# Designs tried in a protein design chat: VH-VL binders against q9h9l3. Part 3

Target 1, 176 residues: q9h9l3
Amino acid sequence: PRKMVAIDCEMVGTGPKGHVSSLARCSIVNYNGDVLYDEYILPPCHIVDYRTRWSGIRKQHMVNATPFKIARGQILKILTGKIVVGHAIHNDFKALQYFHPKSLTRDTSHIPPLNRKADCPENATMSLKHLTKKLLNRDIQVGKSGHSSVEDAQATMELYKLVEVEWEEHLARNPP

## First folded at step 3 (VH-VL)

Design e2 (framework fv_nivolumab)
Fold by OpenDDE, second read of step 4:
Order: structure tokens, then C-alpha cells, then sequence
Structure e2 (fold): chain C 176 residues (1-176), chain A 122 residues (1-122), chain B 107 residues (1-107)
């Protein structure tokens, strides 16, 4: 069994003028795309901007949402010791106020072979939506209701699987 | 292709209980929130309850809180509504409705069942 | 709860005429508003979601507009099958709520 999970988080705006990105939802899926974790999370500070257009988070999602500290503990427990796959994953870790070991992190927004496969410049940062469409022929993040972190996590895992063998070999030869 | 079929409706006395079932097909049931919406005879639509795709979250209208319980069995593609302490005002056609967005309990109802009539009368 | 008020209560029109239905929210629901059509003896059918998006299979004569608190459903040219009750519904906050409905009847 592979110790690999994919993570995607949604953030809302807190603090003055809502400029602070606070975790509001986190989804974790396993190698097969099965949901291991999916919770709405209550930030410690008042939400100023739900950023619903992007986050998909609405006020009603915060009803009975899991307090951040509790959620963070739950999430970290899942991530510990695993290879964590994400897209632009540094944002997720920042929101979690947690940083996974670099050697165990896979960021699909920074995998040249993945971009090459999608006929994109290897040094470019492509969106998850674009890569998913090009390589999986699937539309994600459609509509005005914002993102689905579950879908995004699943897509991220599937994208990584396309280049897993090649990239893992590369990393073995070039450890971070 | 999407089908929702309610069952379990009937005539029941006030204070009694009734369970409604909704069998779903034609879509990945376990990926969508499911709702119950009711309509009293000659009246408008009233949202009753929602259950998240994995059953972990439930929300109810105030009018049914503490009396109704929404649940689901994803292995059987079935939605349930346990109705306890029924009242005359609970008389309505009960519709099961599919949430429109994957992995989101909010949103709209893009598919509806035919409804099942619940009549609460002495 | 967010109260949705629809107007008019009844709209009497002839086939071919333009129908304009209003839905007003007691507070902003952003664009999280849907419209449903319910014909006699049938379950409701989704027409419009997210204020202005036409649901799959819905004819082009149906259109939705608005944001915040004021929304409009427009039927550009009424067909005989369009005479029904129309409901708006908000998904901005719990509980989900419907308007009281507008009946579009034949004149």
C-alpha cells in the first residue's frame, strides 16, 4: 500500500479587510481518490470575506465547522509520514500553519514532466484546472459556486499518478 | 437517467412515526448531498433537511428539528427520513431532491423524485 | 432565515407574451439563487441556478438575472407548457428557503 495522499484546502479572508488567508476547508484523498478527510474549518478570527467565488465557502458552511486547532491536529495526524501531493501546496501548508518535509512533498504545480506532458512550458506554473483539462479531459472548478477541494485533491492525485514513476526516479537521483 | 423514487408515505395519526425512503439511480449517489423538500396541499415548497454526501453533516428546518432525522446508505443508494412525533402540519408531499454540486450540501436541487404523500390526521 | 418574496402572486398572460417574475430577498444572497418550475401534479424542475445559469435542457426563452437582493426570471415568449407555478430558492445560508411562488396562468 502506498503511503501517498493528496490535499487541497480552501481559504477565507480574515483580519483587517480580509487579507489574511485562513483555512476554511480541507480535503485529503488517498492514492485511489477515496476521501480520507473533508471538513469545514472554523478560523480563529472573524471571517471578513468568504471568497465564495473561489473558495466555494459560504456562511452556512461555518455552522458547526470544526475549530481550526482541532482540525489541524486531525489533518497533521493524517499527513505525518506520508508523501503529500498537492497543487501549489505551499499555500495549503501555510494555511495549516504546518510544513511537511520537502522530501515527502509533491507539488504538481512544479513538476516539469507534468507540464511537458500537457504541452506546456516546463518552467511555467500551470493551474490545476488547466492541467486537469489537458491531461485528464475533465472540467473542474466550473461554475460560480467556487472550488471543490475534494475534486481538486482527486484531480491532483490523478495528475501526479501520470508522472509518478518518472518523477520519483528523478527525486531519487536529485533529492531536495 | 437520474431517478429518485420516494416511498413510505401514507396516513398516520398525530404523534406517530413514519419513515420515508428514497432510492436513487443514474448518478454517483455518494458524491452528492441529498435533500428532503415538502409541499403541503395547495401550498408552496418548504425545505426540510439535508445530509452531506458522506452523511457526516445534517441540517434541518426549524419546523422539524428534534423530530425528523435524515440519513443515508450510500451502499444502497438510498436516502431516509425518519419522522417522529408527527403533527397535522407535517401533512405534505415529500420530495427527495438531489444536490446540484458534488461534495457540497449547499446549492440547488437539479433532480426531484415524484414525491410521496404523508397525511397526518386523527 | 432569509425570506424570499416573489411578485406578483399571480401573472395572467397569453401565449407569446413576455413574463417577468420577481424575487426579492430579505438580505443579500449574492448570486446564490435558483428558479424552479412546477406544473400541476408534477415535481418541481430546476430552471435557473446561480441567478443566471440555465439548467440542462431548459429552453433559451428562460433567463435569470440579478444579484444581491433582487432577482428576475424572464420568459421571453410564453409557450402553452410554461403556465405553471414558479419558485425562487436561495442557497446562501441555512435554512434553505423558497419564495412563496408566482403562478403564471393563461389569460
Amino acid sequence: as target 1 above (176 residues)
Amino acid sequence: QVQLVESGGGVVQPGRSLRLDCKASGFTFSSYGMHWVRQAPGKGLEWVAVISYDGSKKYYADSVKGRFTISRDNSKNTLFLQMNSLRAEDTAVYYCAKGSYRYDSTGYFDYWGQGTLVTVSS
Amino acid sequence: EIVLTQSPATLSLSPGERATLSCRASQSVSSYLAWYQQKPGQAPRLLIYDASNRATGIPARFSGSGSGTDFTLTISSLEPEDFAVYYCQQSYNWPLTFGQGTKVEIK
Scores: ipSAE 0.523, ipTM 0.858, lowest interface PAE 1.3, mean pLDDT 95
Fold by ESMFold2-Fast, scan of step 3:
Structure e2 (fold): chain C 176 residues (1-176), chain A 122 residues (1-122), chain B 107 residues (1-107)
Amino acid sequence: as target 1 above (176 residues)
Amino acid sequence: QVQLVESGGGVVQPGRSLRLDCKASGFTFSSYGMHWVRQAPGKGLEWVAVISYDGSKKYYADSVKGRFTISRDNSKNTLFLQMNSLRAEDTAVYYCAKGSYRYDSTGYFDYWGQGTLVTVSS
Amino acid sequence: EIVLTQSPATLSLSPGERATLSCRASQSVSSYLAWYQQKPGQAPRLLIYDASNRATGIPARFSGSGSGTDFTLTISSLEPEDFAVYYCQQSYNWPLTFGQGTKVEIK
């Protein structure tokens, strides 16, 4: 059977005028919420915008961070062949420069039954913070010092588990 | 539902100026890069300009650099394109387009406005 | 800048037939290639992103493939509403660029 993990990444702005998002931290948790990976990652390009309010990344985190190429190899070894859960996960995959099979990808920002349980329009893209508050009665991403990618990955896995049986059955009948 | 609504198009003489607005709703506007894409009558799509999520970074196509200025007001969920020194070749439908990746301006466009026609003629 | 060349310029087919549209990049864009459909008087609609992923609400008859410099959009069996202009777009490098379009029209 395929194992399941949840991922959340933090990105900083790089490239011409900071338009590109580069990976600066990645957290991966297993089905039970145990941390499998959590590292600060050094982008190969000069950082123009730390986006600290959201990313929690500061210059100090880059001093001993794992270089992108090495971190990417480690992360992809964990993700390959597994069902990967994330929230707006296309952002994480872009930062990883990785194309995970759609059949093994679960995006909690695009699961209609999950929105329905939260009393939200089925086709709306709701934030992780909103869904976690509505469905798990838990406040995440509190304050303005940046988000915890571990906390976000754990919340994402818990949200998916609420609809896992229903959604896996739906996907079996309606393959992506 | 995500919605983008352009306004400000019209007929102007060469050398004059025009400002286009794009009102956004249904998503966290301040988290996404926004783009302008144009299409001349009977022609294909041409990317014009981008502005980062926070408004601090901008990039332009060479054809409009120095004449057009992109800006945004995140408190009003509104994107702007100030078009100066207009030329006949700027005649096009101008589309407001949403970047697909949060904070990253290099993505594909998941949502488009309906467009506003700008005609530059004497 | 990265130039995208679409072929053919016009594809004349009948409903029920398979349509195959090509997009070639002047240099590698990895898999950062999207496809859009545009009908007369309408804004473009996203069909495919990251070379092969169908956008939400897009019918299964649309599929994308390719990587690097060669990309293909396939419509397995044309429906009447599929006769439109199709554009490819790269987001790998600045400036962002589109192909010149392929018009799929009724034979």
Scores: ipSAE 0.407, ipTM 0.809, lowest interface PAE 3.6, mean pLDDT 90

Design e22 (framework fv_nivolumab)
Fold by ESMFold2-Fast, scan of step 3:
Structure e22 (fold): chain C 176 residues (1-176), chain A 122 residues (1-122), chain B 107 residues (1-107)
Amino acid sequence: as target 1 above (176 residues)
Amino acid sequence: QVQLVESGGGVVQPGRSLRLDCKASGFTFSSYGMHWVRQAPGKGLEWVAVISYDGSKKYYADSVKGRFTISRDNSKNTLFLQMNSLRAEDTAVYYCAKGDYRYDSTGYFDYWGQGTLVTVSS
Amino acid sequence: EIVLTQSPATLSLSPGERATLSCRASQSVSSYLAWYQQKPGQAPRLLIYDASNRATGIPARFSGSGSGTDFTLTISSLEPEDFAVYYCQQSYNWPLTFGQGTKVEIK
């Protein structure tokens, strides 16, 4: 089977009034939850709003951050040809300015069996935090200092593993 | 600064329809789940509907299911609520509310619009 | 659905006093509980999220505590602008639900 990784990105606000979301951190973990990539990333545009309460990004993290073009190249080398798992993953791909094939993409915010296991309506979305608490009995994204993209990527992979067999069989019968 | 501006409220007769709009600015609209919350005059808050960041997932309170439709246009930073078969008990101020999570439709509401009044009366 | 019951319905206090507001859930909501303040003619304002975290710009006199089914919002010393209605809200399960509100009024 194809290799599988999970990704989570953090964005900061750039552009007028900080309205544009620009990549500022990316974490990628393998199937077992081991970190393959975790770097702060320097946007090419001036950061107007660090969004620290959610992103966990502070000005100090930008001092030694990897420039966007270099980071993007590193990240895409890891993602290309692999099954990529994420939660609301379209936003991560948008921040990376990258198109990943739908056949190799797994979005834990759009997997009905996962909602079913959480006793939630299949057509409703649940946050990564809520799914993780309900299905893994684990609290993530706690406190005011922002989210850990490593923690989020690890939780996302573990959530996918709960439905992997069922969902891969579904996708084989119903190709996207 | 984050702003949510509702419009489309007014007085309508029972059984009629209204569409509410909510224009968003000051944040990346396409990255957040959006909600409608209502409040009947002199009463508490009642959650009405949610739509995911990409518009693919929607969920409704049982009181409005089958009558109300939530939708969004990310290219115009606008959230909609189509209200059909209106009843007197739908009379309320309708608030547009931003979900707190970057990508998800569940959570708490970090920003609210000013609200728009819908009165269903004969 | 998860029912949130707030008590008391009305809390009559003077400026400078401590206010303690309760919110009880019909089943566990873990820590996925938020508190909002609403003044007449205005939209609600987020005060506390995830049971105990203050939202941006919220004064230190506001604090939240609790987990599971029992939650408390505390205002350590009431200011004139704090007299308002307060709502709790759970985000643990669908549908999202609010408590009925506690009105904090001047004695």
Scores: ipSAE 0.006, ipTM 0.594, lowest interface PAE 10.2, mean pLDDT 88

Design e23 (framework fv_nivolumab)
Fold by ESMFold2-Fast, scan of step 3:
Structure e23 (fold): chain C 176 residues (1-176), chain A 122 residues (1-122), chain B 107 residues (1-107)
Amino acid sequence: as target 1 above (176 residues)
Amino acid sequence: QVQLVESGGGVVQPGRSLRLDCKASGFTFSSYGMHWVRQAPGKGLEWVAVISYDGSKKYYADSVKGRFTISRDNSKNTLFLQMNSLRAEDTAVYYCAKGPYRYDSTGYFDYWGQGTLVTVSS
Amino acid sequence: EIVLTQSPATLSLSPGERATLSCRASQSVSSYLAWYQQKPGQAPRLLIYDASNRATGIPARFSGSGSGTDFTLTISSLEPEDFAVYYCQQSYNWPLTFGQGTKVEIK
């Protein structure tokens, strides 16, 4: 591997700030798509909105979930110093309360060559589901029972691999 | 490609009501928290209200609490601010602003509308 | 509420000079601080988010630094279009709050 991982997080809505997305699951895969981390995570605040339609999180998943502080430590040990690939990854980093260096961050929702290959406007933020269908001819996030963060992380890594050579060359010439 | 367009501003007498609309395009409106921010003539920015992605959670600045109601219609990509019991101090340009995080209403504002002027005068 | 204090209120500088703008929070906001530029008659424009990350399309001459309570926005070499009012904003706690602004004007 090239010191590269892909991440996808699932978030739930928490109180007393019901507006906050709190980490409830995190999946990390390596370059080949093998799972390095996949745990349900217990937010420190009461969950007021499971957002199950999208998150796939239900009350039963919280019973033996890893407390946020412990999970965060484990996750950051995997991410630190690595190139981290994600889709709209700023949402994942916000939920992790973590600030990963931009030079080591790859966001498949903001890679113009990837949108171009999908016949989408270069400046548009396209969904992971749409890009995966267009470029990998695969349906993900099927149904109304929530998404698989493992499936999403794997799809994200595969999407990045389609433009990896071109995009790494671009970043070497135009550092963020 | 993201656009936020406010409408509904105008001149209104103290004690009256006014509704502002904000039409969104270029992003999945139903996935983002939306805010209203205002700016009195010659003054700085003041955060007014927020509504969660699904409309279920709302929060207001103390200065407008009990008088203003934020709401949204995700099927129409439209954000609303119902302003009741208007005061001279509510005179401001009102901006519709988008949060950057999916389903999370906290954060900075990555996109702003052009603003609509509300003048409360007698 | 968290109060953000910007200083100075006004910076009078010439094109080519470095501008350094300060924003101080009444309590820690970690790195949840953003900077906006506003020109007369226009909506604010996001420059910097999460203390130091440059927003899309923002020129490299703009940089942000700091954490906790002390934050700085630097414009390394002022261009004519940079003369504007700059606001900091915290998203650490409710209500969301802005500083009172620093006006960068032509000397």
Scores: ipSAE 0.184, ipTM 0.756, lowest interface PAE 5.0, mean pLDDT 90

Design e25 (framework fv_nivolumab)
Fold by ESMFold2-Fast, scan of step 3:
Structure e25 (fold): chain C 176 residues (1-176), chain A 122 residues (1-122), chain B 107 residues (1-107)
Amino acid sequence: as target 1 above (176 residues)
Amino acid sequence: QVQLVESGGGVVQPGRSLRLDCKASGFTFSSYGMHWVRQAPGKGLEWVAVISYDGSKKYYADSVKGRFTISRDNSKNTLFLQMNSLRAEDTAVYYCAKGSYRYDDTGYFDYWGQGTLVTVSS
Amino acid sequence: EIVLTQSPATLSLSPGERATLSCRASQSVSSYLAWYQQKPGQAPRLLIYDASNRATGIPARFSGSGSGTDFTLTISSLEPEDFAVYYCQQSYNWPLTFGQGTKVEIK
């Protein structure tokens, strides 16, 4: 099979009243959880709302942040041709202004066997925090300083590994 | 600064319809499940409905199934509740509430709107 | 559905006293329990989340403890503004449920 990576992005608010979500951090880990990429990213538009409680991003992180166009190029080189795992990954791809093939995308928020293992309704969307606690007995996204995208990417990969064999067999029989 | 502002409440006769709106700001609206919670006069809190972060999944309390429809417009940061076939027992203050866990249909409610009163009476 | 039972239904105390409120779940909710305060005419206000974490702006006199099926909200020394109704809520399993509430009233 192809190489597999997990991704997690953090966004800040830009545009009128900070309603637009712009990429401000991206973390990518390999199958074993090793960090392949972790950078703060400078949006091309003025940041209206850092959303720090959730993003973990502060003005200080923008001082040496990689400009969006450069970061996007670096990230896409890592993702291209690989199976990409994420949680609610459409939001990450939207922030990257990127289309990744559906056949190579794995979204841990939309894998019914994963919810079944967690003793949750198969059709419900469960948070990364909730699934990680129930299935891995680990607390993530702790405190009020915002989320660690590295921690989130690592947890996402570990969750996918719990259902990988079953889900890859399902996808082989039922191609997206 | 998170804000949730409800509108659309009022007095309606039994069997009629009403639509509630909730305008959100100060967070990534498209990343969170959104909920409606109601409270009848002098009573406790009752969860009504949830819509997933992307709008693909919707769940309702048994008391409102088939009559209420939850929806959202992520491009406008707005949550809706369409209430049809209203009954006297639907009389309550309706609160818009933000789910706390990113991409979760469950969650505790870290932010609430002020509420909008819906009175169903003849 | 997970049923949350709060006790006592009413707690009559004086300012300066310690208040201890109980919430019991019909099955384990791990640490996924929140506490809310509600005053007449107002929306509920989050006090405690994930059993023991104090929400932003909540005074240190409020504390939460417990795990599994037994949870406690403690107000170490009641202030006049603390006389209100308190609700517990679980976020462990869907559907979401609230306790019936405990009214903390002045003696």
Scores: ipSAE 0.062, ipTM 0.676, lowest interface PAE 6.6, mean pLDDT 89

Design e26 (framework fv_nivolumab)
Fold by ESMFold2-Fast, scan of step 3:
Structure e26 (fold): chain C 176 residues (1-176), chain A 122 residues (1-122), chain B 107 residues (1-107)
Amino acid sequence: as target 1 above (176 residues)
Amino acid sequence: QVQLVESGGGVVQPGRSLRLDCKASGFTFSSYGMHWVRQAPGKGLEWVAVISYDGSKKYYADSVKGRFTISRDNSKNTLFLQMNSLRAEDTAVYYCAKGSYRYDETGYFDYWGQGTLVTVSS
Amino acid sequence: EIVLTQSPATLSLSPGERATLSCRASQSVSSYLAWYQQKPGQAPRLLIYDASNRATGIPARFSGSGSGTDFTLTISSLEPEDFAVYYCQQSYNWPLTFGQGTKVEIK
């Protein structure tokens, strides 16, 4: 349903020696995988390290990028009041400088039934790439240009849908 | 430029302790699982331990479980291995290795440190 | 645990020759297999990941193939710097495991 969205963010390195992770792209998809938001985002600080191998972000993407404060406002408007699905989603929320209610947050890196379906240890954190290959028989995050946040958000939503009924029942009985 | 630099190796007597450090740079340290892999003189590679990106999950090879403790400090980009109750069979070069998959404790190792030698002998 | 068996243990060849190294898994690891090169006194270096993808900076003469239980690393024409020990590693299941290694040496 439309009360649920999936998010994936990409970060670049800012600050001394590029040690700070700053938001540089955000993709949000709806329940059916349609793109609701996908923008390159210009950090307020100088980019020291694009981390292109992982982020997929290059200097050319910053030319028309949405400034962080504007992008943050747009993104939060989409997320507010919705169930938000992500993979290791705390990092995305940290980059957005945002606290989403835990009761409305679904982290596919911490859903034991999902790991169980993938024949992985229930308490291990499995990558989105690993879970997607095992459960959806699809390769993501391939190629030399880094990750696609749209592809990652879509895969994350599809993974959640595999356990949605079971996990929502669990959360109703065991509220966070 | 990704770099992993190990330190803390040396010669110790059986039953003693050592702590190994691994300083990381050139990537988002807090987004990756980190591993220790060892190699005994003239032998192959043996996985030792892993710690998840946020430090909440840790796994060990059966040979070291209960004696070794892996930890990390994401604010300092540093990985640690506390080795207690050392045995002669722990003698090896210890490598710090970066997990390849974002937020995953498994994976191949895309970057390795230079290794630090630990010799346990009387 | 998944056991990886490499063969042959030692491969004696001359520069310019083709090297074919095998890695067999005790159960399917899908495509989650990597290959590493190690030279004396050095740390291992990633060559191939996810069975067939060449790591950044690795020459085109190195290629990987296979899926499931049978994997191959091929060096199409050996250069002097390629004489080393090669290890396969699976990331499919827990715990992580390595093969015992194949030594490629000058005959």
Scores: ipSAE 0.014, ipTM 0.648, lowest interface PAE 8.0, mean pLDDT 89

Design e27 (framework fv_nivolumab)
Fold by ESMFold2-Fast, scan of step 3:
Structure e27 (fold): chain C 176 residues (1-176), chain A 122 residues (1-122), chain B 107 residues (1-107)
Amino acid sequence: as target 1 above (176 residues)
Amino acid sequence: QVQLVESGGGVVQPGRSLRLDCKASGFTFSSYGMHWVRQAPGKGLEWVAVISYDGSKKYYADSVKGRFTISRDNSKNTLFLQMNSLRAEDTAVYYCAKGSYRYDTTGYFDYWGQGTLVTVSS
Amino acid sequence: EIVLTQSPATLSLSPGERATLSCRASQSVSSYLAWYQQKPGQAPRLLIYDASNRATGIPARFSGSGSGTDFTLTISSLEPEDFAVYYCQQSYNWPLTFGQGTKVEIK
């Protein structure tokens, strides 16, 4: 029994013309899908683009949001030393300004057996929405009001569990 | 699999115009910033332009500002570069490159097209 | 703009030898630095992103290190297919910039 968590972050646009993604929400769930962390996070920079259709973030969510520096400390305490599962997780780590060890990172957008199980090209980067619909018969990220990072983190863990035994054996033979 | 296929390159005289296309497949095109990167014969890589995932935000290298226009059609999974007032120093292989971070344009390039040659000569 | 300076310009080595390539930034780029390999007539290929993360499918002999202004790409034991030009690239600030390249050639 190794400790494993799944993470999903929502980002808003900051910096010149909103080109930079800054953390605005983070959800972390355990192996069974129970929520360990779920907070709105206030970026240190002015928000130029809420990206609401995708992020689900609106101005009201920022009023009582946890400042980035404090939230980052809380999140890193949860992630450190654990296997962290995510989908296109490099986006989440960039927003956290954090570099998690590759040996403890599992990215469901880059697991060939998972794509194969979904009848997708093994080396393609498939969306979380597509894989969840195909393999779990569940519709996530529905509508135009933005994504739920809790829902996304839960789906990501469930997807990983479908290939966990096979993929962990592969990684043991072919360490990252 | 992820594929980026450029087209539209050719030989043109200085002062004329050329349009490059890049057809994308194998990923959700509308979720990523797209870039043009060029390489003059025997020289290194030079970043040219970027367009955000929704087409609303664009940046250009100083060498092409006012002459080149980047655009995209998300319904056709196609990226464009309109090149006006071409100069001899614009001679290069032009690569279409995918931004690595979803909705963010400041990332590295995880996939590249094969490139299309543009030769500007008198 | 942020200038990236790669050294040496050319590195002449034999198969089996260790290659160490440097990239220095004119100002801090934190860890937002990537490395690409390019062979003649081919598009660049991503090797390393965010200073030290190996891209999918890249052999373990490639590793990246560094932060701030000083970065290193290491190839622990050169294979024949590794003789190519290598570029570093920063994504910290606009415009995005590349180093001038280091050519790794067979001795």
Scores: ipSAE 0.025, ipTM 0.670, lowest interface PAE 7.7, mean pLDDT 89

Design e29 (framework fv_nivolumab)
Fold by ESMFold2-Fast, scan of step 3:
Structure e29 (fold): chain C 176 residues (1-176), chain A 122 residues (1-122), chain B 107 residues (1-107)
Amino acid sequence: as target 1 above (176 residues)
Amino acid sequence: QVQLVESGGGVVQPGRSLRLDCKASGFTFSSYGMHWVRQAPGKGLEWVAVISYDGSKKYYADSVKGRFTISRDNSKNTLFLQMNSLRAEDTAVYYCAKGSYRYDSTDYFDYWGQGTLVTVSS
Amino acid sequence: EIVLTQSPATLSLSPGERATLSCRASQSVSSYLAWYQQKPGQAPRLLIYDASNRATGIPARFSGSGSGTDFTLTISSLEPEDFAVYYCQQSYNWPLTFGQGTKVEIK
């Protein structure tokens, strides 16, 4: 049996006009919601836009942040060979400059049974906040301090567990 | 700071086509759903269409379904609305609007463009 | 589709007075309701989201309340710049819908 983890990343703007999304925080939790990794990460390029309203990242978080190269190595060691759950997870993998096997990837933004349980159109893309409120009756990403990537990763794992049996059966019948 | 700039509006005859563009800056464009909302002269707001953060999911108001196509280019931070078979009742200011939640397609609109006027008249 | 009905259509008040605007949904939208302000010739501006949360930069005199089908936007003391049209919007289900607007005008 493969082990399963959930991941959530926060990005800041780098490059011309802050158009490039660079990794600035990563949180990883295990199946039970225990934190395996949670670090602020220093991008290799100058941060042009902290995007604080969405990322929760401020200049103070960068002072002792783990350099990208080192953080990436640590994160990939945790993800390798595991089923990785995330919400819109392709953005996290892009920020990590990483290709995780499709067969071991679970994206809660693209699981039709999850949307069905939430009384949403099956092929819609729903936010983590929306799904968590509808299915877990819990408010996440509240306030103006930015997102808690730990809380988001924990919510993502809990959402996946609601459809795990059904979705794993579907994937066994319809390999990606 | 977030900025949305629409372009492409103008006067067009019924049955013709027009394309609207919306250039975005100041946020991670690829992480948000994007919407078009229109407002006919002297009337209220009407939601037109949404496209998911990755472009894979789209939904349209019944009034435009089959005639309008929403699309995006995340590499250029640009949202598009291709309007075909235009009717007099499509006359409106068209606003580009940013979804409020990351990766969501059912949003509030935290930022709006200035709007671009489309006039369909014979 | 979920229909939002705003009342009154027009509210005539003087600066310094309290404004109370109502929005009623044809079915429950839980707390997935937002309020916007629009001035002539301008794009709408987000005031309140998730029924009661003020958007960034919005003055404390604006407050939202309600859940389910009945929602209220309150402006505790009108400033000259607050005379505008106000719209409610639900994000509970597709299609996304707006109310028809309430015009707050100078008496």
Scores: ipSAE 0.005, ipTM 0.558, lowest interface PAE 11.7, mean pLDDT 88

